# Ledger of designs, part 27: VHH binders against Citrate synthase (ctsA)

Target 1, 373 residues: Citrate synthase (ctsA), of Heyndrickxia coagulans (Weizmannia coagulans) (p27660)
Amino acid sequence: MVNTNQFIPGLEGVIASETKISFLDTVNSEIVIKGYDLLALSKTKGYLDIVHLLLEGTIPNEAEKQHLEETLKQEYDVPDEIIQVLSLLPKTAHPMDALRTGVSVLASFDTELLNREHSTNLKRAYQLLGKIPNIVANSYHILHSEEPVQPLQDLSYSANFLYMITGKKPTELEEKIFDRSLVLYSEHELPNSTFTARVIASTLSDLYGALTGAVASLKGHLHGGANEAVMEMLQDAQTVEGFKHLLHDKLSKKEKIMGFGHRVYMKKMDPRAAMMKEALKELSAVNGDDLLLQMCEAGEQIMREEKGLFPNLDYYAAPVYWKLGIPIPLYTPIFFSSRTVGLCAHVMEQHENNRIFRPRVLYTGARNLRVED
Below, E stands for the ipSAE of ESMFold2; O stands for the ipSAE of OpenDDE; V2 stands for 0.75 times the mean of E and O plus 0.25 times the DockQ between their complexes.

## First folded at step 7 (VHH)

Design c04 (from c01 with R31S G50R; framework vhh_etentamig_d1; at its last look DockQ between E and O 0.01; V2 from the best seeds 0.00; counts 0 for: pae E 16.9 > 2, off the site)
Fold by OpenDDE, look of step 7:
Structure c04 (fold): chain B 373 residues (1-373), chain A 124 residues (1-124)
Amino acid sequence: as target 1 above (373 residues)
Amino acid sequence: EVQLLESGGGLVQPGGSLRLSCAASGFTFSSYAMSWVRQAPGKGPEWVSRISGSGSYTYYADSVKGRFTISRDNSKNTLYLQMNSLRAEDTAVYYCAKESRVWSPGKTYYFDYRGQGTLVTVSS
């Protein structure tokens, strides 16, 4: 039993929520979502399957999946007011900030904003799942003085998302790989952004507010941004030897290397990372350019030998996204988009069984100070 | 060059119906919200209706709500205004207007282009 009177920095190891949604099993090295191993799911199931599982509680059959996809397709469009707001942002703004703003603005268009019933929140979840990809993609376009891209109804959910980013229809391989990345990012127990969402939701605030807070959380480099950092390192290095040198230099300076280490997978490579590594191999084989793969493999070896650390999902997701033609500033926004379904599930659960989060402090400040007249 | 060409105006009896069209060119039509504005003789311009770029969201002035329907066909670069239950006070020149991406403080909607207009006369 955790002594509630003890200060636990960062709430490390503290049980903060009861949930049926997800669990990180560090003993068995398993990421559990709704009773399934996420890794096992990722081998045969797509992102919409995960969406249905998290929001409806079951893996969908083909008819259910089709209906879900059709439902989401109807939600792709966003109010033009959002585009207008985004157009007012400085061109130097990061897409995560744009995303935060976009999600926030959506709340103002909900005519039932104060209704937190399950069915209403469920509807909102689907709306958000439909609209957030649009906001992510078009935030980038707007910030770069490009015309917004309209969604294509004839594409799959994942294909359309990627299309909206790149402006071109993806190949089957690209679609498959991108969809898989969405599955792998979809849910992860109670990371800072999910906790933040629950904390906000616990005030009986609306789902948009909760997600807005989650965006802000995920923006932090200690939470999101690892995939961006990885790709930046790779770009700076340019070559295999350059990357080796870069890593050794950072290690000598006791700097943290992004893309390595995991809470669940401590003794071996994150299976999700392995999947993305395979994706990188596949994409590299398309045009014969395996430079990024070679660089990443060299880095993997160095970190294993020098620190005993293994790649996480972000390490190999970064070069995969690069190969897919995704700009680096959208890596974290895409991560959030994928996580939207999990965040919605958590917020809905919080609303259904709510207790306001209100912790106390260990006060270490001054006492008995007097104000001089 | 941006071009907006209105059509469909004419003389109609009170209670009658008209359908206006606006052909757009010179810009990515689906990327911009479009509006109808009207100007009656001796009066200032009045905003009538707005539709988002995708067509998913529509807005109406109180004076025309329930009677007018705005729509668009992005494949044809065309904006429409179905006007039912027309009244004498609906008499005006109707303009198709392209929404601007340049924000202007204090304005609900802002336009950077409009057509030459089409005259709608409602009279017995």
Scores: ipSAE 0.000, ipTM 0.228, lowest interface PAE 15.3, mean pLDDT 92
Fold by ESMFold2, look of step 7:
Structure c04 (fold): chain B 373 residues (1-373), chain A 124 residues (1-124)
Amino acid sequence: as target 1 above (373 residues)
Amino acid sequence: EVQLLESGGGLVQPGGSLRLSCAASGFTFSSYAMSWVRQAPGKGPEWVSRISGSGSYTYYADSVKGRFTISRDNSKNTLYLQMNSLRAEDTAVYYCAKESRVWSPGKTYYFDYRGQGTLVTVSS
């Protein structure tokens, strides 16, 4: 018979996978990445260190990091056909739809697509890590009738990515801050997009298909775009007093306010948000404008006093990205680009110890209807 | 209506000190970075000093570092410039300037408004 105690809408709390990749430890208030505290990693390590940890299993030494960097630099360029395909999209296309299309098309250039061996999937992961930043940045330029910005081989991974977005070489500070944001976004246990990628991978579909599904999942309003929403609120408010008014108005209407709350850090500011707040202070000092910082600090105070809620990563990452010259529509695509390494790790883990996801339903429809003879 | 009223200029001897004030009204003072700009006779304007909206960050032209101190009192809507160890080359009309908003990605600072200025003359 049907056991309704087994029906868990939305799968909330269901433990769906075994993983050695990451864990949201609510008991010890930490995000665990391959056994390390993400916050501890983010203090001294860069994005390529996280890439090596997630894909190769260890934090790299200097030689390993140099080899990884050279491997990724070889993958910065995309086939011309990718640019051509993106150029055919209507200029009204959304940046996330362009990203989904670009990632999907990469599969067509893989001459070993049927081979899911570890070593082959690892090569694909490095190709995706190299090429997705190009697709992200240049799909935006194409959709806005701008010339693509070619990658620069003499820039670091994060500097090249930001360069392709803005058309300007970043300063050392801008590169450092952007790189740190990529570390902080790189992996987060089993959000909907990562679960979607594992579901697709569980059919033994390919890594590109899994990531294509992950892009689609992340575009959903209930999953991605919190950092974009934060910056839109700041733009609409324009002043400290405007932001206070905006927040009080939303609170009076019981509306959700993006940028606050986290599953792990419920009783304090997300430590990743604190890192981005410090980055915002540094960037504000360089350009001598601390209005966004003042606004965000006022909002932090209001939400603490009115709701007992604290900033999450997105709250402070949004104004940081604004200060870096990043267009708001690219905030979610950049998040995906950072998460690519985590997604690749999860798909590879799924392929290497696989069981297809086959859930059941609670049937509540008609029964015993008869077909006429 | 944005209004910026400079005061405190005058004649001082080399090595002397002077404190400039700027009373601001018609905008949310604490939301804007403020600058002092000076213009010597027969020359173009020269940026002197800048302070963030909160007052947490201050910046100085190389020619005035260590001698000038910019400050603000957001409760009084007032910007200040403390000028010490004055030199003849500091002779200029000093303007209080309101900078544009931070809301544009990567945009270089520009001034929306400046006052009528206050004359500082350093002469022995």
Scores: ipSAE 0.000, ipTM 0.246, lowest interface PAE 16.9, mean pLDDT 88
ESMFold2 (binder alone), look of step 7: mean pLDDT 81; pTM 0.818

Design c05 (from c01 with R31S S52T S54R E99G K107Y; framework vhh_etentamig_d1; at its last look DockQ between E and O 0.01; V2 from the best seeds 0.00; counts 0 for: pae E 15.4 > 2, grease 26.5 > 24.2, SAP .763 > .668, off the site)
Fold by OpenDDE, look of step 7:
Structure c05 (fold): chain B 373 residues (1-373), chain A 124 residues (1-124)
Amino acid sequence: as target 1 above (373 residues)
Amino acid sequence: EVQLLESGGGLVQPGGSLRLSCAASGFTFSSYAMSWVRQAPGKGPEWVSGITGRGSYTYYADSVKGRFTISRDNSKNTLYLQMNSLRAEDTAVYYCAKGSRVWSPGYTYYFDYRGQGTLVTVSS
């Protein structure tokens, strides 16, 4: 009998769910997605391949991929009411809050909201995968008093997403790099947002509710905010020497430096980060501006020497997104958009094999207090 | 309550033309993609055509591409299907559907609602 009387702060190391979706293999330094190494997948496969793998259980052939893309293209449009609701938000609102609201509102347009059958949830997943990029991109435009951008059907899924953000058609290189980033963010076992989604789903609540909760979770700076924080540091420092100074100052104050450390890759650089570093090099070569690369490399060296820490995905994704013309407040929303397919897979699995999450507490409060007459 | 009412079906000779209409109510019509699906006697449902909420993009099954045209008038909450060069194999009950075609193994179509249908018969 598992001793259930032990308090484990943060549920660290506790097995909370049984899943066939993903696994962080810390022993072999692998991120496993449906039996594949995510790193291996990311070398040759795109985001839609991951979508098909997570939702349909197999890597698609070319025909399947084409049809998937066409299916998603049909879902790009969002109800006008979504735009209206977003337009009511204060201009000071963060896009993550807008995203949370947008996802929440979508539930009200589902005529079969109480149906949790696999096929129905699958439909919802595709709808969300089609619509969330639109909400992400246009939330920013709306909050900045810009006209919403309409999706382009002649672009790939990732190219259209980037287009809706920047207002310009991406180059082949930009598309490739952005798509790769989506792959790398797509799934990660049971982080806080995924756990939250499963917890909500375990009440047999709907997929929209689960994702809404996941957005709220990911908004936290201990979860999704690292990429934004990295870029803010870089922007504040402005020079290589400035960045060195900034890091040493933070370290002297025992402040946490965002963009470093990883649960799986503790002894070496996260391979995903390495991939984004290469992307940064490629983008820097386009116009010869390698300032961000130089800054990041200097920071990497300092953190290795001073703390023995290595960059994670967020560290190099941040400057890459900057060079792609992506506003800093959209870094986390894009992260969520990418994670949508994983979240949907987890919620669907939870609905199909459900047990409500109901933990207990170690009570440390007062007892035997009486109400005064 | 969502309502879809198809009309315009009938008997036509091969090579002929028909225009189907679908009157929609009970939802914000322009906010949703719409589709036409058909079912021939003794066969399963077949997706025919789709159009996005604003009408910006249209999609067609290979079997009807170049012959059929889907359109919509959001001011009238009406979906249309112009069918030209009709063939015997186009004979079916045609349904207006709220929703989209979704690719999955064996092809799955997801619709929130569909109408009662209108019969199209192509015969000499």
Scores: ipSAE 0.000, ipTM 0.235, lowest interface PAE 13.6, mean pLDDT 90
Fold by ESMFold2, look of step 7:
Formats: sequence, structure tokens, C-alpha cells
Structure c05 (fold): chain B 373 residues (1-373), chain A 124 residues (1-124)
Amino acid sequence: as target 1 above (373 residues)
Amino acid sequence: EVQLLESGGGLVQPGGSLRLSCAASGFTFSSYAMSWVRQAPGKGPEWVSGITGRGSYTYYADSVKGRFTISRDNSKNTLYLQMNSLRAEDTAVYYCAKGSRVWSPGYTYYFDYRGQGTLVTVSS
């Protein structure tokens, strides 16, 4: 009997999961995180506040936040074997491929891998949150034949992460800006990578496997890397007039221009982009160099006037990361590191109320062919 | 005193390859972006390629993208330009250029070239 159910290509519009974690409210232009508006959270809360909210269900009080910070600090180091495995990769390996490898190897060190109880998965989530920044930063150094940068226990979570990337202790301004970027990237309903993680989790596979799949999904050019692409355009253009010319050329060829448009914020600038634009202004003022800001402002005007499109988070996050000294190849790995908490929350939710994803196909191939010897 | 000494130029057939080198001294090499600039007969200087102080990022003019590769060895204070698939229009004197200090005011004058250059001639 042939299945005649409706074919929905790409699952566009399909409601695939129930969740208490997050919701993209396209009607009211809001990103909801555990009942809160993400923008409201981002004005006064840091990344560890978001971690506690997503994994423990509440915004932490002072004692809870201190305990969380202490817990994460215990997890900053990675097994030596991860460094050894990463050292065997060709030096041409992409940092996202190195990240995928490192996350995958962590599973082999988990002696309770079959245990999916909430408390055990929560412990894994904190281990991943502690270790992924180390893997991200030091895989870059290993691939460039540089010495790993060891974590510092006296730095905050986000300051330590940026320190491991650059080898330099961040200023208070740099730490604040980087921490805010992690808040803004932390959770976003059901993008392809989160859906992939839930699909893997639905088989009752482990949290590491789910995150490994999520890294692979995020590397896909239709999903991740928009922030890298934005910065590459700015570098290619070199000047304000160069960037205007680059954008007009792409528009005349009807090419997609990265850094513009968002499903929730279609009719205005992404408010997260506005926060990163303010960060770019602050960094530009401190170092006395506003060329990137001028280029980005010219680009947003052109896109608004020519296409009615507005900057998304990646458009302004890219030059902010450049000003922070972050190499472009690490922009997507850092995004993943920020998203780790949301991914862990989704996998735990899937495990705790599970049904396997088993879609069907619309078969359009040949039928009734005969096999002859 | 800043010194930049280019070498590796020569006569080459179209489609051929050359590797240019630039020995740098008189400054902390790894602290500065470096670039290659060329000047063809009868034309003004043209920026060709650039690389950041740590070597993390490279930049290329449209005319050479995909054919030229810039690199640096900070332990030897040396900048390189690998030139493949050479064309007649690549004929020029090639100069190594030191950039302004990373993220300092006045970056619009990123590149200063002081060497004699090295002549690359692409001709059948």
C-alpha cells in the first residue's frame, strides 16, 4: 500500500517537537528562552545566568551562580588524549572538523555512557560546557603548531575562554562584550543543528553523539559560518567605498548577502545586532579606529534602501570578534560553544520524554523492474 | 632602521611559477601586517596581497586571487609570495611592504615599502 501523506519538503512549517526551552515568536518579534525575552535577559544577565536558566530551570541567585562557576572551573581541562588526537590532524583541517573530533572523543572517557538519568546528563552538560572552550581555542593553536594556552582559574568563564583563544587576558570591556555575545548565541528554538541533536537523542544515543552531529550540521554552509562570511567580505573590500562596490555588485547579480535577514526580525534590525553594533562602537572608540564601523554602517544603509533587508546578529558580531582578536576560523566554533547549553537542554528534554523520529519518503523511482541473469 | 630585501624574481614563461622572499630586519616582525605591492612598467603601485602579524589571515587583490599565496615565517623574519599560473600582466617589480602597527590609529597608511624590489618578467 502506497503512502499518500502530504510531502513537506525541508519540513518547512512542520512542528516536530514539543519544548519548554525556547520559542521564536514571529508574530510578536520575540525570542523566548524559558519564558523570558532573550533581549531582556541580555541587558542584565551573563552567560552563566543563561546556563543555569536552561539547565536548572531558574535564573540563579548569587550562591547558585558561584556554585555553578566553581563546578565549571573543575571541568576546564581536557584529557591529554584529546590534545594528542587533535595533534594528529592534518594542519589544513578546518577548526569545525577539529571541534567535531574533540567532542566525539570525549564520549570514550565517560564511564557511565549508558546512563541517561537527568542527574548524569546534567553532569555531562557541565563537563561539555567546561571542556568545549578549551577544545575550540587549543585546536586552533595545535593546527597552527602553536603551544596550547592553559586555562586560568582566576578568570571568569568568558574571560578564560577569550584568554585561551588570544593568549592575552582580556580587559573588562572585552570580557563584557564577549560574554554578551555568548548570551546572544546561546539558544534559538529548533535550527538544523538542534533538530539534528534531538534526532540523534531520540534513538537514546548519548549526549556526545548528539552534539557531534550538531557540530557537523552547523558546519554546513546553509546553516553556520555567516559571521565568517561577513568578515571575509569586509576584508575583501578593505575600504568603505570598496564595500559599497562589493555589495552593489552582489545585488546586481542577485547573490545572497550574508549578515542580513532573520526569521523573527524581518522588518527591522535584529536587536541582537544592535547590541553588537554598540559594542563595535565602544571597541572602535577605545582603539581609535572606526573603519569597520563605517563600512558596516554603509552596508546596512545600502541593504535597507535596495532590498528592505536589515542586519542580523552575525553582521555586527563579525567585526566585534575581529576587534577582540579572534581569528575568523574560530567564529563558528565559538558560536557552537555558546550554543552548547541550549543543545544540552534539548537533548536532555528529548531523552526525558522521547519518541524516535522515523519519517517516510515519497518514492519517485522506478517500480516493477525485473531482475534478469 | 627598517630593512626589507626582496628576492626570487626572474624571467618565467606564462603558466610558470616563482616564489618571492623578503628578509626583514630592524623591527619586531611578528607585530606587523605585511604585504606585497607591485609596479608594472608605466603604471602606479598596485597592492597584491597582505597577511596579518600572526599570519592568521591573508588578503588578495582580485587579479591574483586563487593564483598567489602569501605566507610568513616569524622565526626567520621572512615574508613569502608563491606565484602560480603566471601571466604576462603579472610582469612588474614586486616590493615587500611593512604595515602599520596592528590596530593603531592611522591604519590607512598600512604599507610602506623601502627595498629595491625584485623584478618578475613573464614572457614567452
Scores: ipSAE 0.000, ipTM 0.129, lowest interface PAE 15.4, mean pLDDT 87
ESMFold2 (binder alone), look of step 7: mean pLDDT 82; pTM 0.850

Design c06 (from c01 with R31S A33H G50S S54K E99D V102I; framework vhh_etentamig_d1; at its last look DockQ between E and O 0.01; V2 from the best seeds 0.00; counts 0 for: pae O 16.5 > 2, off the site)
Fold by ESMFold2, look of step 7:
Structure c06 (fold): chain B 373 residues (1-373), chain A 124 residues (1-124)
Amino acid sequence: as target 1 above (373 residues)
Amino acid sequence: EVQLLESGGGLVQPGGSLRLSCAASGFTFSSYHMSWVRQAPGKGPEWVSSISGKGSYTYYADSVKGRFTISRDNSKNTLYLQMNSLRAEDTAVYYCAKDSRIWSPGKTYYFDYRGQGTLVTVSS
């Protein structure tokens, strides 16, 4: 029996899962990852350190990190059939649609798909972590009639990912900045996509199916793509004066402006955004062009003064990705690629202590209609 | 095939005026932002001005703001730059550019300029 005083539209505020993985601590203004503050991790640790923490439970020592690097390198290549399937997509397809399709097809190559043991799911997680960057980068190239870019054995995980996207080896600075962005996007408690993944996992469906659903959720207009939207605004504006005009126009129309506000960092700039702002300064200095930085600083001032709102991670990550040479349609797929480790951790946790999600409805329709002869 | 043909340059005294034109062909003109870029002798390219595809928004470098006016006539596939109150530092070859920023990331200002340009010389 459902008591109507228990109706929580959209499940807002409902505590739906127990987890040891992550927590948005709004009291202490922290994003907690396996007991650590994400900001503290991001200052000194790289993405593979986060991968080990989320999947193995600890920050790796040097030997463990080397082993992880070698494991992931063995998983960079995708079956030729993935490339063939992606080549059949209409050239107008969005890279998120290609990503969804590619992740779904990977399941067909898993000969132990029904085995949900921890060790088997862990192997799948490493396979997905290795292969998703390839699918992301090369689906873009395929959709644009360009030759795929093959991974290189002498590049780090993050450098290889950026290399596959751009076709050129990143500098040490570019690699450092891109890797940090992957750390900062890696895990965020229970957003809609992670919840979707746990819902699918709760039926004892497989890890690939859960991630396929997570891609679909993240593509939704109300969930993903804020970093794309920020960069699109900057492109439309073209100049500092143009961006000021664009923002004032949106404010006068009471439109939502992407890139501002965060659940945890309500009354200050998201510290992750501050890290990406410093990255934007570094990249701007290298090429002697600080227009995007000037535009973003002007927008930051306007939103603070007019609305008391502050930049979130996406506001400064967007121009950083632009400076790195990343096409805007890949911003959301890269976000998903970073989040893959968190999604895998959540699905594994769900499988290992499972209860199927069984929501009810508040019925507001007709009753007692009669079926006539 | 995209073609851009600049014209209207010449010799002018400081304080004078010139109007530059750019005839565009080989693409849907009204779908693209268009820009003027100039290159003074011995210097790199400098962005001057941009205009949106419909012409609703215009943008100017600080060095020309208030003196130059960009415009377009989409029925004639033509881009214009009205240059007033010219100064010696405006001396340059002026190029018309199809703005390709959305399709060529990695640089904040990426412009496709294929014409020979038109020389503007501001001197007494």
Scores: ipSAE 0.000, ipTM 0.162, lowest interface PAE 15.7, mean pLDDT 87
Fold by OpenDDE, look of step 7:
Structure c06 (fold): chain B 373 residues (1-373), chain A 124 residues (1-124)
Amino acid sequence: as target 1 above (373 residues)
Amino acid sequence: EVQLLESGGGLVQPGGSLRLSCAASGFTFSSYHMSWVRQAPGKGPEWVSSISGKGSYTYYADSVKGRFTISRDNSKNTLYLQMNSLRAEDTAVYYCAKDSRIWSPGKTYYFDYRGQGTLVTVSS
């Protein structure tokens, strides 16, 4: 009998949800998505394949994939009111805040907001998957006094997303790499943002509310900010020697180095990180600039030697996104966009088999205080 | 491409009236706030007035408050500035500006786009 009266800080190790969606297998070093290893999937499958797998339960055939893409393309446009709301934000606002607001506003345009049936939520999921990339990209443009970019229907889902960010049609390589990153960020069991989404959903609140809460969670530097932090470190250092010095300085001060450590991959490098490292190599070869690669490799070596830590996905995703021309403030929003499909899957599952989350507390406060008349 | 084309400027006597127009294209007009700014010879740009995307909110510089009226017709993608009781100090090139935000006094502000401007001269 699990002693339910024990306080477990942070709910560390506590099983909070039953799910068929995903599992972090720390014993076998696997990230399981609907029965598949995400790493294995990422070698041959694209983001839309993952979308179909998570929402429909199967890997799509070509016809199904095409239909899915067409469905999403129809959802790229956002209400003009979204642009208006985003336009009201100060220029100093972070795109994650803009995203939070944008997702929240979308709820007001749903005429069936109170309907939580599977088919209705599924439709919402596709709408969100279509619109969130637009909100992510154009929030940045608006906040920087740039004209919003319109989606292109002739591009793939990932190519259009990248295009909307950069204003340029990506190369095949850039598209491939960016799509891969979306796959790798798509789902991760029950991190704080997913848990938050399920907690909100457990009140039978709507999918938009759940995702809004998830955005707020992911914004926290202990959750979604690692990729930005990595790129900032690299920018501050500017050189390989500078980066070595920066890391040694931080380590001497016992500061946490972002981009290292993983719950599943403790004894070796995160395979997802390895994939992004290869992507970085490919991109470096294209432009002939391997400075970021050299810096990252030097950092990897230092952290391994000094702390026994290995890079995670964020460590190498950061310089890859940089080389793709993606602004640093959009790294976390892109992460969220990718995670949208997983979040939707979790919320849908929660709605289908719901129990409201209502934990108790260990009270350590004052007792028997009296109000003075 | 965003285009803003101002019209309606000219020579007017003190106390007179003018109505400026701005034809907008290349963006969803109703989604953006619009402003009028002016620049007199030898002076920096001065904010005149702003209007929200749907036209629900209007703002004016103290110097023009009660005399100027900003409006818009979203069906025609057109911004207007009705200028009454014109003064010599109102002499300037007037620009239509596409804004993400409402321009307000005391803030550093950058508009997204502006037109070529239309000259308003108030002289006896």
Scores: ipSAE 0.000, ipTM 0.238, lowest interface PAE 16.5, mean pLDDT 91
ESMFold2 (binder alone), look of step 7: mean pLDDT 80; pTM 0.826

